VHH binders against q9p7j3. Designs and how they scored, part 184

Target 1, 174 residues: q9p7j3
Amino acid sequence: MILPLFPETQVHVFVYENVSNCAAIHEQLISQNPIYDYAFLDAATILYKKQVYSAIIRALEDRRDEQMKTKTIHSEVILSLSPKTEISSAFRQFSMTKKSKNIVVVKIDSKLTEEEEFERLDKLVEGNRVEFSDEELQKLIDFKVLKKNYKLDPSTLENPLASILSSIALRGYS
Short names: E, the ipSAE of ESMFold2; O, the ipSAE of OpenDDE; V2, 0.75 times the mean of E and O plus 0.25 times the DockQ between their complexes.

## First folded at step 15 (VHH)

Design da50 (framework vhh_6qgx_2)
Fold by ESMFold2-Fast, scan of step 15:
Structure da50 (fold): chain B 174 residues (1-174), chain A 124 residues (1-124)
Amino acid sequence: as target 1 above (174 residues)
Amino acid sequence: QVQLVESGGGLVQAGGSLRLSCAASGFTFKGYAMAWFRRAPGKEREFVATISWRGESTFYTDSVKGRFTISRDHAKNTVSLQMNSLRPEDTAVYYCAAEPGYAIFNTASEYDYWGQGTRVTVSA
């Protein structure tokens, strides 16, 4: 996908259900294997497509302004999902873990087409691909996790979209 | 109640300038992107410009780049569009719009809040 605010940046987002090798993937991420240079998110934390795109735009904004707080654009996407500026907290809240079952994978600055990235990821991820859509994401979300990560109360939990998106845009500026 | 109210429209000759303002009441739009759209007679709403909540990121449609400037005033809870070097093809009703977070796609359907519009007529 091409974003109007960053037309020079190619963005791909992939969703996998029923992933059986999350422990192996997590091990590769800890060892910083360059083949795994993607943002691997726990789908339990993602409710909307706009949530992911907002984090991507925030990360690209910080890269443009030379204000990234992490080492890579993909780690900056993970940080940008958090309403707070603490890197370790953001990774604990949004990154996939050894126990994750469903994941969202983001690739920025790919030299490959979306289809070529799918071929690469299908070799790394042992799971079922599904469409990146609000409908599919809403089957994978864990509302207890979402509520905790964004500090949602009963009044916002019924329709959390605006609260979540505003929190991402306001990170560090509340 | 949440309201966006536009002002500053009018009739101007080609080459002239107008400044449009949008005032938000009942809601601060904290963490919201603000945008201007326009609709020419017989046409669909088209995107004109957007500004991030912090005011540091802006994006313009190609036809207005270098001529229009969008700005935001947090203290007054207002968004402005300075329009210079106006052309007859800029004739339209101009709308202020808001959406939470960032302006991702810049299409009218993505915006939740809208003003009633202010008319701009540019004579040849």
Scores: ipSAE 0.572, ipTM 0.799, lowest interface PAE 1.6, mean pLDDT 89

Design da51 (framework vhh_6qgx_2)
Fold by ESMFold2-Fast, scan of step 15:
Formats: structure tokens, C-alpha cells, sequence
Structure da51 (fold): chain B 174 residues (1-174), chain A 124 residues (1-124)
């Protein structure tokens, strides 16, 4: 996908359900294996495709403005999902874990086509590929996790999207 | 009461300039993108320009690139559109709009808040 605010940046987003090898993937991420240079997110934390795109735009904005707080653009996407500035907390809240079952995978600045990235990821991820759509994401979300991560109260639960999206853009500027 | 109120429209000759302003009240729009849309007589509402909350990210539709400049002022809670080198085809009602986060698809249906519009007429 091409984002109007960053038209020179190639963006791919993939969703996998029923992933059986999250522990193995997690070990590769810890060892910083360059083959795994993606943002691996727990799908339990993602409600809308706009949530992911907003985090991507925030990360790209911070990279352009030389305000990245993490080492890579992919780790910056993970941080950018968080409404708070604390890096370790963001990774604990949004990153894939050894116990994750469904994941969202983001690739920025791909040297490969979308189809080539799909073929590559299908070799790394032992799960079922599904469409990156609000419908599919809403089958995988954990609302308890979402409420906790964004500190949603009863008044914001009726329109969580606005609260989530504005918090991503606002992080650190309140 | 949340309102977006546009001002600065009017009549200008081709090649002229206008500055549109949008004043927001009743809500701070912190973390919101702001945008300008326009609707020409007999046509659909089209995207013109957007600006991020921090003001450091902007996007313009191709037909206005290099002629229009969007800006925002947090202290005044306003967004502005400087329109230079105006053309008869820029004739339209101009609307201010806001959406949470960032402008991703630049479609009218994704904006939660709208002004009533200000009319711009550019004579040949």
C-alpha cells in the first residue's frame, strides 16, 4: 500500500491466525536475525486496520523528523501503537509473545513485492493467512487487552476508534 | 457544542489569492488531523489538503500542489488554507474537516467533524 502522507514508502501488512510457531519466531526476534526484520504484533491488540496505518504513519513521521526513540522503523511502529512514551511497556503490550496465537506483521521499506513478501513470510510463519480487513481483525481482538492498553473507560468504549487513533498521533505531545 | 467555522471566501479574479481560515470551538482536536475539502457546482465533494496534529506532515491533491498551502495554529485552534494562483476551476464551497489520528485514505466519509463551508468564486 502507498500512504498519501508518505508516498515514497512501501508498506505491507499481513495477518496470520492459528500460528503454531510463535515461540520459535520470538527467539529469532530476540537474536536479531535480519530475516525477521518485521514488526510482529499480537493480533489481540489490533481492532481496526486504521489503527495499524496510524502507527505506521506516526513512526514514519518520527523517522522523517529525526525523533525515533527505538533502533529500527519496525520497532518504532510497535512503540507508535502505544498511547504512552515508555518503550518497554509498549513492547510488552503490543508485540507478539511466545504464547501469541494470531499475529499482524508489518513490513516497511520492502525491497520485495507484496507477493514476494507473502511467500517469504509463509516460510517463517506456521499459520493461516487471512485478509487484512476490519472484519478479520475483529475476529482476533481481545477487548480486555484493548481496554487495558488504551485505558478506555465506559464513555470511550462506544467510540474506541477515535480515542485510539488520536492517542497514537498525540503520544508525547499532551 | 463542537463547531468548525470557515471564513475568508469571496470573489477573486483568476491569478489572485485568498486565505481561508477554520476556527474550531468546543473541542481541542488534540491528536486529530485537519483537512480542507471542496465541492464545485454539480460535482462531488473532493479532498484538497490535510495537515497532521504536529503540523509537520501535509498532503495535497495534485491539482493544487504548489499553489495551496495548509497550516495550523494550536494556540488559536485554527487551520488555514493559503490559495495562490487561483483558477476558475477552483470555484467551489470549501469545507474544513477533522478526523482522529492521521489522514489515511482522504475520503469524506472518514471525517467526524465538518464546517458549513465558505464560498470561493474565481472569475476568468
Amino acid sequence: as target 1 above (174 residues)
Amino acid sequence: QVQLVESGGGLVQAGGSLRLSCAASGFTFKGYAMAWFRRAPGKEREFVATISWRGTSTFYTDSVKGRFTISRDHAKNTVSLQMNSLRPEDTAVYYCAAEPGYAIFNTASEYDYWGQGTRVTVSA
Scores: ipSAE 0.745, ipTM 0.868, lowest interface PAE 0.8, mean pLDDT 90

Design da52 (framework vhh_6qgx_2)
Fold by ESMFold2-Fast, scan of step 15:
Structure da52 (fold): chain B 174 residues (1-174), chain A 124 residues (1-124)
Amino acid sequence: as target 1 above (174 residues)
Amino acid sequence: QVQLVESGGGLVQAGGSLRLSCAASGFTFKGYAMAWFRRAPGKEREFVATISWRGASTFYTDSVKGRFTISRDHAKNTVSLQMNSLRPEDTAVYYCAAEPGYAIFNTASEYDYWGQGTRVTVSA
């Protein structure tokens, strides 16, 4: 996909359910294996396609403006999902863990087609690929995790999309 | 009580300029993308331009790129559209709209808040 605000940047987003090798993937991420240069998110934290795209745009804005807080564009996407600028907290809240079952994988600046990235990821991820759609994401979300990560109260929970998306764009500006 | 109110429309000759303004009240729109859409008689709403909350990211439809400039003022809670080198084809009602986060697809269905519109007529 190409985003109108960043037409020079190629973006791919993949969703996997019932992943059995999250512990192995997590170890590769800790060792900073360059083959795993993707943003690996816990699908329990993602409710909407726009949530992921908004974090991507925020990360691309910060990269363009030389204001990234993390070392890679993919780690910046993970940070950008957080409503606050605290790196360690954002990674604990949104990154895939050894216990994750369903994941969202983001690739930015790929030189490969979507099909080629799929072939590559199929070698790394032992799970079932599903469509990147609001319908599929809503089967994987954990609302308790979502409420905690975005500090949703009963009033904001009735319109979580607006609260979540605005907090991503506003992060660091109160 | 949340409202967007457009102003600055009018009649202008081809090659002229107009500045549209949109004033937001009842809500700060912090973290919201702001956009301008237009609707010519007998047509559906067409995307014109968008600006991110920080004002750092903008996107324009091809037909207005280089002629129109979108800007916003957080202190005044306003978004503006400077329209230069106007053409008869720019004749339309112009609408201000707001969406949380960022404009992703630039379709009217993305936007939950809309003004009533301001009419722009460009004579040959």
Scores: ipSAE 0.736, ipTM 0.868, lowest interface PAE 0.9, mean pLDDT 90

Design da53 (framework vhh_6qgx_2)
Fold by ESMFold2-Fast, scan of step 15:
Structure da53 (fold): chain B 174 residues (1-174), chain A 124 residues (1-124)
Amino acid sequence: as target 1 above (174 residues)
Amino acid sequence: QVQLVESGGGLVQAGGSLRLSCAASGFTFKGYAMAWFRRAPGKEREFVATISWRGRSTFYTDSVKGRFTISRDHAKNTVSLQMNSLRPEDTAVYYCAAEPGYAIFNTASEYDYWGQGTRVTVSA
């Protein structure tokens, strides 16, 4: 996919459900294995496609402006999902864990096609790929986690989209 | 209530300039992308330009790139569109719009808030 705001940047987003090897993937991420250079997100934290795209745009904006707070664009995507600037908190809230069952995987600046990335990821992830769509994401979300991560009250939880998306763009301001 | 009110439209000769302004009231649009759309007679609304909340990212449709400049002022709660080198094909009603976060696909259906529009007529 190409985003109009960043037309020279290739973006791929994959969703896997019923992943059985999250603990093994997590160990590779801790070891900083370059084969795993992706943003691995817990699908329990993602409700909308626009949520992921907004975090990607925010991360690309900060990279372009030389204002990244993390060392890689993929870690910057994880940070950018958070309304706060604290890196460790963002990673605890949005990154996949050993106990994750469903994941969203983001690749930026891929030199491979979407099909080639899928073939590569299919060797790393032991789960079922599903469509990156609001319908599929809504089957995987944990509303308790979403409420906590974005500090949603009952009024915003009714329609959280605007609150979530605006908080991503606002990160670092109020 | 939340309102977006456009101003600055009018009649201008080809090659001329106009500056459109959009004033927001009832809501600050913090963390919202602001955009301009236009609708020519007999057409649907088409995207013109967008600006991110921090003002660091902008995108323009190809036909206006290099001629139009979008800007925003947080203190005044306004977004503006400076239109230079106007062409007869730019004749349309221009609408201000807002959506939370970033403009992802630049489609009208993404935007939650709309103004009533301001008419721009460019004579040949």
Scores: ipSAE 0.718, ipTM 0.863, lowest interface PAE 1.0, mean pLDDT 90

Design da54 (framework vhh_6qgx_2)
Fold by ESMFold2-Fast, scan of step 15:
Structure da54 (fold): chain B 174 residues (1-174), chain A 124 residues (1-124)
Amino acid sequence: as target 1 above (174 residues)
Amino acid sequence: QVQLVESGGGLVQAGGSLRLSCAASGFTFKGYAMAWFRRAPGKEREFVATISWRGYSTFYTDSVKGRFTISRDHAKNTVSLQMNSLRPEDTAVYYCAAEPGYAIFNTASEYDYWGQGTRVTVSA
C-alpha cells in the first residue's frame, strides 16, 4: 500500500494470530538476521489500524527530516508507537516478546509485492494470517497493556483512539 | 461546544485569489491533523488539502497542487487555505475538518470534527 503523505514509500502490514514460534523469531531479531528486517509488534498493544499507520507516518517524517533516533526505519516505527522518546522503554512496551501469541508485522521500503512478502513471512511465522482490520485487531488487544502504555484515564477512555493517535503525532509533551 | 468556523468565501473571477480561514474554539486540536474538503454543486465531498500538527507534512489533491497552500497558526488556533489561480471548477462549499494524529487516506469518514462550510464561487 502507499500512504498519500509518503507516496514513494511502499508499506505492508500483516497480522498473525496463535503464533507458536515467537521465541525463535525473537532470537533471530536479537542476532540481527537481515531476513527478519521488519517491525515485529505485540498485537496486545495495537487497538486500531490507524495506530499503526500513525506510527509509520511519524517514523517516515523523522526519516525525511533526518531526525531518526534508531538505526532502522523498522525500529523507528516501534519507537514511534510510544508517546515518549525513551527507546528501551518503547521496545519493552510494543515489541513482540518470546511469550507473545499474536503479532503485527510492518515492512517499509519493500521491493516485493504484498503477495511476495506474505509468502516470505509465512515461512518465518508459524501462525494464522488474519486481515489487517480494526475488527481483527480488537480480538487481540489487551486493554490493560494499552492503558498502561498510553497512561489512559477515565476521561480519555471515552475516546482512547483520539488520545493515542494525537500523542503519536505530538510526541507526548506534558 | 467544540466548533470549527470557516470564513473568507465569496465571489471571485477566474485567475483570482481567495484566502479561507477556519477558527477552532472549545478545543485546541493538539496533535490533530487539519484539512480542507469541498463539495461542488451536484457532487460528493472531496478532499482538498491537509496539514499535520507540527506543520511539517502537507498533502494536496492533484487538481490544486501548486495553486493552493494550507497553513496553520497554533497561537490563533486557526488553519488557512490560500487559493491562487482559481478556476470555475473550484466553485464549491469549502469545509474545515480535524482528525486525531495524521491524515491517513484523506477520506471524509476519517474526520471527527467539521465546520459548516464557506461558499466559493469562481466566475468564468
Scores: ipSAE 0.632, ipTM 0.824, lowest interface PAE 1.3, mean pLDDT 89

Design da55 (framework vhh_6qgx_2)
Fold by ESMFold2-Fast, scan of step 15:
Structure da55 (fold): chain B 174 residues (1-174), chain A 124 residues (1-124)
Amino acid sequence: as target 1 above (174 residues)
Amino acid sequence: QVQLVESGGGLVQAGGSLRLSCAASGFTFKGYAMAWFRRAPGKEREFVATISWRGHSTFYTDSVKGRFTISRDHAKNTVSLQMNSLRPEDTAVYYCAAEPGYAIFNTASEYDYWGQGTRVTVSA
């Protein structure tokens, strides 16, 4: 996929459910294995496609402006999901853990087609790929986690989208 | 009451310039993308330009690139569209719109808030 705000940047987003090897993947991420250069997100934290796209756009803005706080664009996507500027907090809140069961995987600047990335990821991820759609994401979300990560109150619960998306764009600013 | 109110439309000769302004009231639109759309009589709304809340990212439809410039002023809670080298094909009602976060696909259905529009007529 190509986003109009960043037409030179190739973006792929994949969703996997019932992943059995999250501990093994987590170990590879800690070891900084370049084969695993993706943003691995816990699907329990993602409610909308626009949430992921907004974090990608924010990360691409910060890369363009030479304002990235992390070492890779994929780490910057994880940070950009957070409404706060604290890196360790963002990773704790949104990254896949060894106990995760459903994951969202983002690849930016791929030299491969979507089909080729799928073939590569299918060898790394032991789970069932599902469509990147709001419908599929809503089956995997943990609303308690979402509410905690974005500090949602009862007044925003019926339509959290505006609060979530504006928080991503506002990270570090009031 | 949340309102977006456009101003600055009018009649201008081909090759001329106009500056449209959109004033927001009742809401600050912090963390919202702002956009301009236009509609010619009997047509659907088409995207013109968008600007991110921080003002760091903009996107223009191909037909206006290099001629139009979108900008915003947080202190005044306004977004503006500077239109240069106007063409008869630019004749339309121009609408200001807002959506939370970033403009992803630049379609009218993504935008939650709309103004009533300001008319621009460009004569040959």
Scores: ipSAE 0.714, ipTM 0.861, lowest interface PAE 0.9, mean pLDDT 90

Design da56 (framework vhh_6qgx_2)
Fold by ESMFold2-Fast, scan of step 15:
Structure da56 (fold): chain B 174 residues (1-174), chain A 124 residues (1-124)
Amino acid sequence: as target 1 above (174 residues)
Amino acid sequence: QVQLVESGGGLVQAGGSLRLSCAASGFTFKGYAMAWFRRAPGKEREFVATISWRGSTTFYTDSVKGRFTISRDHAKNTVSLQMNSLRPEDTAVYYCAAEPGYAIFNTASEYDYWGQGTRVTVSA
């Protein structure tokens, strides 16, 4: 897909449920295997499509403005989901772990089509691909994890999406 | 009570300029994208321009690129649209809108807050 705010950047987002090889994928990420150059997110942390798109746009904005805090655009997407500026905390909160069951995978600057990326990921991820839709994400979210990651209190629980999205754009400014 | 109030509309001849302003009250819109939309007589609302919270990310519809400039002032809680080289086809009611985070696809349905609009008429 192409995002209007960054028309020169190709973006792909994939959702997998019931993934059985997260431990193996995690080892490849630790080894920095270039085949696994994607942002691997724990689906338990993602509420809506807009949350992922906003993190992608924030990461692209920071890259364009030479304000990236991490070494790759994919790690910057992970950081951009966090309401805080601390890199290690963001990775602990939003990245896939060995114990993850459902994941969201983001690819930026792909030379491949969405279909080609899916074929490539199908060889790496042992799980069932589902549609990147709010309906599918609602089945995978863990509200306890979401509340903890975004420090949601009773007042923000009335409209968690607005609080989450605004924090992504605001992080580190004022 | 959260409000967005537009001002600066009026009648102007083709080739002229107008500056629209949108003042927000009751909410600071920190971390929100701000946008301008317009609705011409007999038409649907169309996107005009958007600006991110930082102000460094902007997007314009093709028909206004190079002629219109969107800006925002955090301290005054305002967003402005400077319209130059106006054309009769720019005649419309102009609306200010706000959305948390970023405008993903620049569609009206993405925006949670709207003003009442200010009318712009450009004569030939």
Scores: ipSAE 0.756, ipTM 0.880, lowest interface PAE 0.8, mean pLDDT 90

Design da57 (framework vhh_6qgx_2; at its last look DockQ between E and O 0.93; V2 from the best seeds 0.81)
Fold by ESMFold2-Fast, scan of step 15:
Formats: C-alpha cells, structure tokens, sequence
Structure da57 (fold): chain B 174 residues (1-174), chain A 124 residues (1-124)
C-alpha cells in the first residue's frame, strides 16, 4: 500500500491468528535478528485499520523530521500507537509478547512485493493468515486492553476511534 | 456546538491569488488533520489538500501542487489555503474539514466535521 502523505514509502500490513510460535519470535526480536525487522504487534490492541495506518504515518512523520525516539522505523511504529511518550510503556502495551495468540505485522520500506513478504512471513510465523480488515481485527481485539491502553472513559467509548486516532497524532505535542 | 467557518472566497482573474481561511470554534481539533475540499457545479466533492496536527505532513491533489499551500495556526485555531496562479478550472465552492489523526484515504466520507463553504470564481 502507498499512503498519500508518504507516497515514496511502501507499507505492508499482515494479520495472523492462532500463532503457536510467539515465544520463538519474541526471542528473535530480543536478539535483534535482522530477518525479523518488522513491527510485531499484539492484535488484542488493534481495533481498526486506521489505527495502524495512523501509527505508521506518525512514525514516518517523526522519521522525516528527525524526531524518532527509537532505533528503527518498526520500533517507532510500536511507540507511535501509544498516547504517551514513554518507550518502555508503549512496548509493554502494544508489542507482541511470548504469550500473544494473534498478531499484526507491519513492514515499512520493503524491497519486496506484498505477496513476496507474505511468503517470507509465512516461514517465520506459525499461524493462520487473515485479511487486514476492520471485520477481522474486531474478532481479535480485547476491549479491556484497548480501554486500558488509551485510558478510555465512558464518554470516549461512544467514539473510541476519534480518541485513539487523535492521541496518536498528538503524542508529545500540545 | 462545533463549527468550521470558511472565509476569503471571491472573484479573481486567472493568474491571480486568494487566501482562504477556516476558523474552528467549540472544539480545539488537537490531534486532528485538517483538509480542504472543493465542489465545482455539477461535480462531486474533490479533495484539495491536507495538513497534519503538527503541520509537517501535507499532501496536495496533483492539479494544485506547486500552486496552493496549506497551513495552520494552533493559537488561532485556523487552517488556511494560499491559492496562487489560479485557473478557471479552480472555480468551486471550497470547504474545510477535519478528521481525527491523519488523512489516510482523502475521501470525503472520512471527515466528521465540515464547514458551510466559501465560493471561489476564477474568470478567464
């Protein structure tokens, strides 16, 4: 996918359910294996496609402005999902853990096509691919996790999308 | 009550310039993208330009690139569109709009807040 705000940047987003090897993937991420240079997100934290795209755009905006807080564009995507500036907190809240069951995987600056990345990721992830769609994401979301991560109160539960998306763009700037 | 109110439209000759402004009231639009759309007689609403909350990410439709500049002022709660080198085909009613986060697809249906529009007429 090409995003109008960053037309020179290729973006791929993949969703896997019932992943059995999250612990093995987590170990590869901790060891910084370059083969695993993706943003691995816990699907329990993602409600809409726009949430992921907004985090991607925020990370790309920070990269262009030389304002990245993390080492890679993929770790910056994970940070960008958070409404707060604390890096460690963002990773605990949004990144895949060894206990995760469903994951969203983001690739930025891929030299490969979407199909080629799918073939590559299918070798790394032991799970079932599903469509990156609001319908599929809403089967995997944990609303208690979402509410906690974005500090949603009863008034924002009426329209959680607006609160979530605005917090991603606003983080650190007020 | 949340309102977006456009101003600055008018009649101008081809090659001229106009500056449109959109004033927001009742809501600060913190963390919202702001955009300009236009609708020519007998046409559908067309995307023109968008700007992120921070102001560093902008996008323009191809027909206005290099001629139009979008900007915003947080203290005044306004977004502006500087239109240079105007052409007769720029004749339209211009609307400002807001959506939370970032403009992803630049379609009118993404935007929850809209102004009433300001008319721009460019004579040959």
Amino acid sequence: as target 1 above (174 residues)
Amino acid sequence: QVQLVESGGGLVQAGGSLRLSCAASGFTFKGYAMAWFRRAPGKEREFVATISWRGSATFYTDSVKGRFTISRDHAKNTVSLQMNSLRPEDTAVYYCAAEPGYAIFNTASEYDYWGQGTRVTVSA
Scores: ipSAE 0.783, ipTM 0.889, lowest interface PAE 0.7, mean pLDDT 91
Fold by ESMFold2, look of step 16:
Structure da57 (fold): chain B 174 residues (1-174), chain A 124 residues (1-124)
Amino acid sequence: as target 1 above (174 residues)
Amino acid sequence: QVQLVESGGGLVQAGGSLRLSCAASGFTFKGYAMAWFRRAPGKEREFVATISWRGSATFYTDSVKGRFTISRDHAKNTVSLQMNSLRPEDTAVYYCAAEPGYAIFNTASEYDYWGQGTRVTVSA
């Protein structure tokens, strides 16, 4: 997929449910195994496709503007989901953990088609791929986590998308 | 109340230039992506250009690349479209649109807020 604002950059997003090996993947991420060079997100924190794409665009804009705060574009996507500037909080709140069951996986700067990237990723993730869609994401979200991560209240919870998207865009620009 | 008001439309000869402006009010202009769309007679609205809320990332439909420049001014709460080397096929009503956060797909359905439009006529 090519995002119009960054037409030179190929991006792929995959969603897996019922993942049985998150602990093993987590160990590989800690050891910085380059085969695992993706952003692994906990799907319990993701309600919308636009939430993920907005974080990707924010990370790419920060890279273009030389404003990245983390070492890789994939770690920058994780930070970019957060309404707060603290890196450790962003990873704690949005990254896949050993206990995660469902995940969203992002690849930026891919030189592969979606199908080719999937073939590589599918060797790493023991779970069922589902469509990256608002319909599928809605089945995997934990609304208590979403409310906490974005400080949603009744006034914003009826239509939280605008609040979430603004949080992602405005982090650090109050 | 969110308001977007376009101005600067008019009649211009092919090869000429025109600058459109869109004044925004009723929302925090920071944190919103801004876009221009246009609608030619008998057609649906089509995407023209978008600019990120920070102003650092832009995207243009192919037919206007190199001729049109989108820009924004946070102090004035305006977004502008500088249109150079105008062609008869650029004749349309031009609309300003706004979306919180980042605009991703360049589709009209992505944008919740729209201006009234300003008419641009490019004569042969």
Scores: ipSAE 0.652, ipTM 0.849, lowest interface PAE 1.4, mean pLDDT 91
Fold by OpenDDE, look of step 16:
Structure da57 (fold): chain B 174 residues (1-174), chain A 124 residues (1-124)
Amino acid sequence: as target 1 above (174 residues)
Amino acid sequence: QVQLVESGGGLVQAGGSLRLSCAASGFTFKGYAMAWFRRAPGKEREFVATISWRGSATFYTDSVKGRFTISRDHAKNTVSLQMNSLRPEDTAVYYCAAEPGYAIFNTASEYDYWGQGTRVTVSA
């Protein structure tokens, strides 16, 4: 798909549940295998589509403004999910781990259609693809983790989306 | 109380220019994407333009590209819409809107705060 704010950049987002090979994927990421050039997110940390898209837009703005803090656009997406400026913290908070079971996968700068990209990614991920929707994400979310990652309290839990989006947008800004 | 107040509307001849302004009070624009919508007589409200909270990213509906420019002033908590080469079909009530984070889908339902609107009339 194309985000209106960045019409020159094609992005794709996929959701997998019951992934059996997260450990193997993680090893490939550590080794920086280029065929794994995606942002692999733990679905337990994602509640909204807009959360993911906001992180993507933040990363793309950072890239356009030459203000990226990480090496790759995909790592920048992971960082952009976090309200914290520390890269290591962001990765601990939001990136897929060896123990993850459900994941959200983001591809930026894709030259392929969504279906073509899926076919490529499906060779790497051993799990079931589900719809990228708030409904499906809500089934996979760990609210304890979400609350921790964004420091949600009873007042912000009334509208967690606004709080999350503000956190993403304002990371590194006082 | 959160309030968005539009100004700058009026009557203008085709080919003319107007500059709309939206002033926010009761909250800061920091962290908020801003947008302009419009509603023409007998039509539904439609998206016109949006700008990221950083101001580095903008998006326009096709019919206004090259003619309209959205900008914002963080210090003044304002967003503006410079409208050049106005056409009769631009006649509408223009609304300012704000949403936390980023404009993604640019649907009216995504925006939390709205102004009362300012009327723009473009005569042939």
Scores: ipSAE 0.890, ipTM 0.938, lowest interface PAE 0.5, mean pLDDT 96
ESMFold2 (binder alone), look of step 16: mean pLDDT 83; pTM 0.856

Design da58 (framework vhh_6qgx_2)
Fold by ESMFold2-Fast, scan of step 15:
Structure da58 (fold): chain B 174 residues (1-174), chain A 124 residues (1-124)
Amino acid sequence: as target 1 above (174 residues)
Amino acid sequence: QVQLVESGGGLVQAGGSLRLSCAASGFTFKGYAMAWFRRAPGKEREFVATISWRGSVTFYTDSVKGRFTISRDHAKNTVSLQMNSLRPEDTAVYYCAAEPGYAIFNTASEYDYWGQGTRVTVSA
């Protein structure tokens, strides 16, 4: 798919539930296997499609401005989900872990079609692919994790999406 | 209590210029994208331009690209639209809008806050 704000950039987002091989995937990510060059997110941290798109746009904005804090655009997407500037915290909060069960996978600058990326990822991920939709994401979210990651309190819970999205765009620039 | 108020509309001849301003009050809109939309007589709202909080990401509809410039001023809590080389087809009510984060698809439904609009008439 193409986002209007970055029309030259191909973006693919995939959602998998009931993934049984997260430990094996995590091992490949730590070893920096280039086959796994994607942003692998824990679906427990993602509430809406717009949260993922906002992190992607923030990462692309930082890349355009030559302000990336991480080595790859995919790691920058993970960082961009965080309301804080600390890189290690962002990865602990949003990246998939060996214990993850449901994941969101982002590919930026793909030279492959969406169909070809589906074929490739289905070989790497042992789980059920589901639609990237707010309805599917809301089955996988952990609200305790979300509240902790974005420091949500009763006043922000009245509109948690606005707080989440604005923090992604604002981080480091208030 | 949270308000967006547009100003700067008016009557101008084709080829002329106008500068629209949108003043936000009651909220700072930190981390919000700001946008301009317009509605011509008898038509639906259409997207004109958007700007990110940092100002480094902007997007314009093709018909105004190169003629209009969107900008924002954090100290004044305002967003502006400089309109040059105006055409009769630019005649519309212009609306300021805001939404948290980024404008993903630049559709009216993405925006949570709206002004009442300012009228621009471009005579042939």
Scores: ipSAE 0.751, ipTM 0.872, lowest interface PAE 0.8, mean pLDDT 91

Design da59 (framework vhh_6qgx_2)
Fold by ESMFold2-Fast, scan of step 15:
Structure da59 (fold): chain B 174 residues (1-174), chain A 124 residues (1-124)
Amino acid sequence: as target 1 above (174 residues)
Amino acid sequence: QVQLVESGGGLVQAGGSLRLSCAASGFTFKGYAMAWFRRAPGKEREFVATISWRGSHTFYTDSVKGRFTISRDHAKNTVSLQMNSLRPEDTAVYYCAAEPGYAIFNTASEYDYWGQGTRVTVSA
């Protein structure tokens, strides 16, 4: 997929449910194995596909403006989901863990076609690939996790999307 | 009550200029993308231009690049569209719109808030 705001940047987003090898993937991420150069997110933290797209746009905006706070575009996507500027808390809140069951995987600047990324990623992830859609994401969300990550109060719980998306765009500029 | 109110439309000759303004009231749209769309008679809404909250990112449809400039003023809670070198095919009703965060694909369906529109007629 190409985003109109960043037409030279290839973007792929994949969703896996019932992943059995999250611990193994997590170990590869800690060891910084380049084969695992993706943003691996815990699906329990993602409510809408636009939430992921907004984090991608924010990360690409910060890369364009030479304002990235992390080492890679993929880690910047993870940071960009957070309403706060602290890197450690963002990773704790949004990254996949050894205990994750459902994940969202983002690839920026792929050197492979989408089909090749599907084939490669399906070999790394032991789970069921599902459509990247709001319907599928809403089956995987943990609403208690979402509430804590975005500091949602009763007034925003009925429609949290606007609060979530605006906080992603505002991070660091309040 | 949240409102977006457009102004500045009118009749202008080809080659002329108009400045459209959109005043927001009841909400500051902090962290929202603001955009201009237009609808020509008998057609669907077409994206024209967007600006991010920080103003650091603007995007224009190809047919208006170099002729139109979008800007916003946080203190006045307004977004403006400066339209230069107008052409008869720019004739349309122009709408101001707002979307939380970023507009991903710049489609009308992405935007949550809309003004009622201001009419621009460009004569040959």
Scores: ipSAE 0.554, ipTM 0.782, lowest interface PAE 1.6, mean pLDDT 88

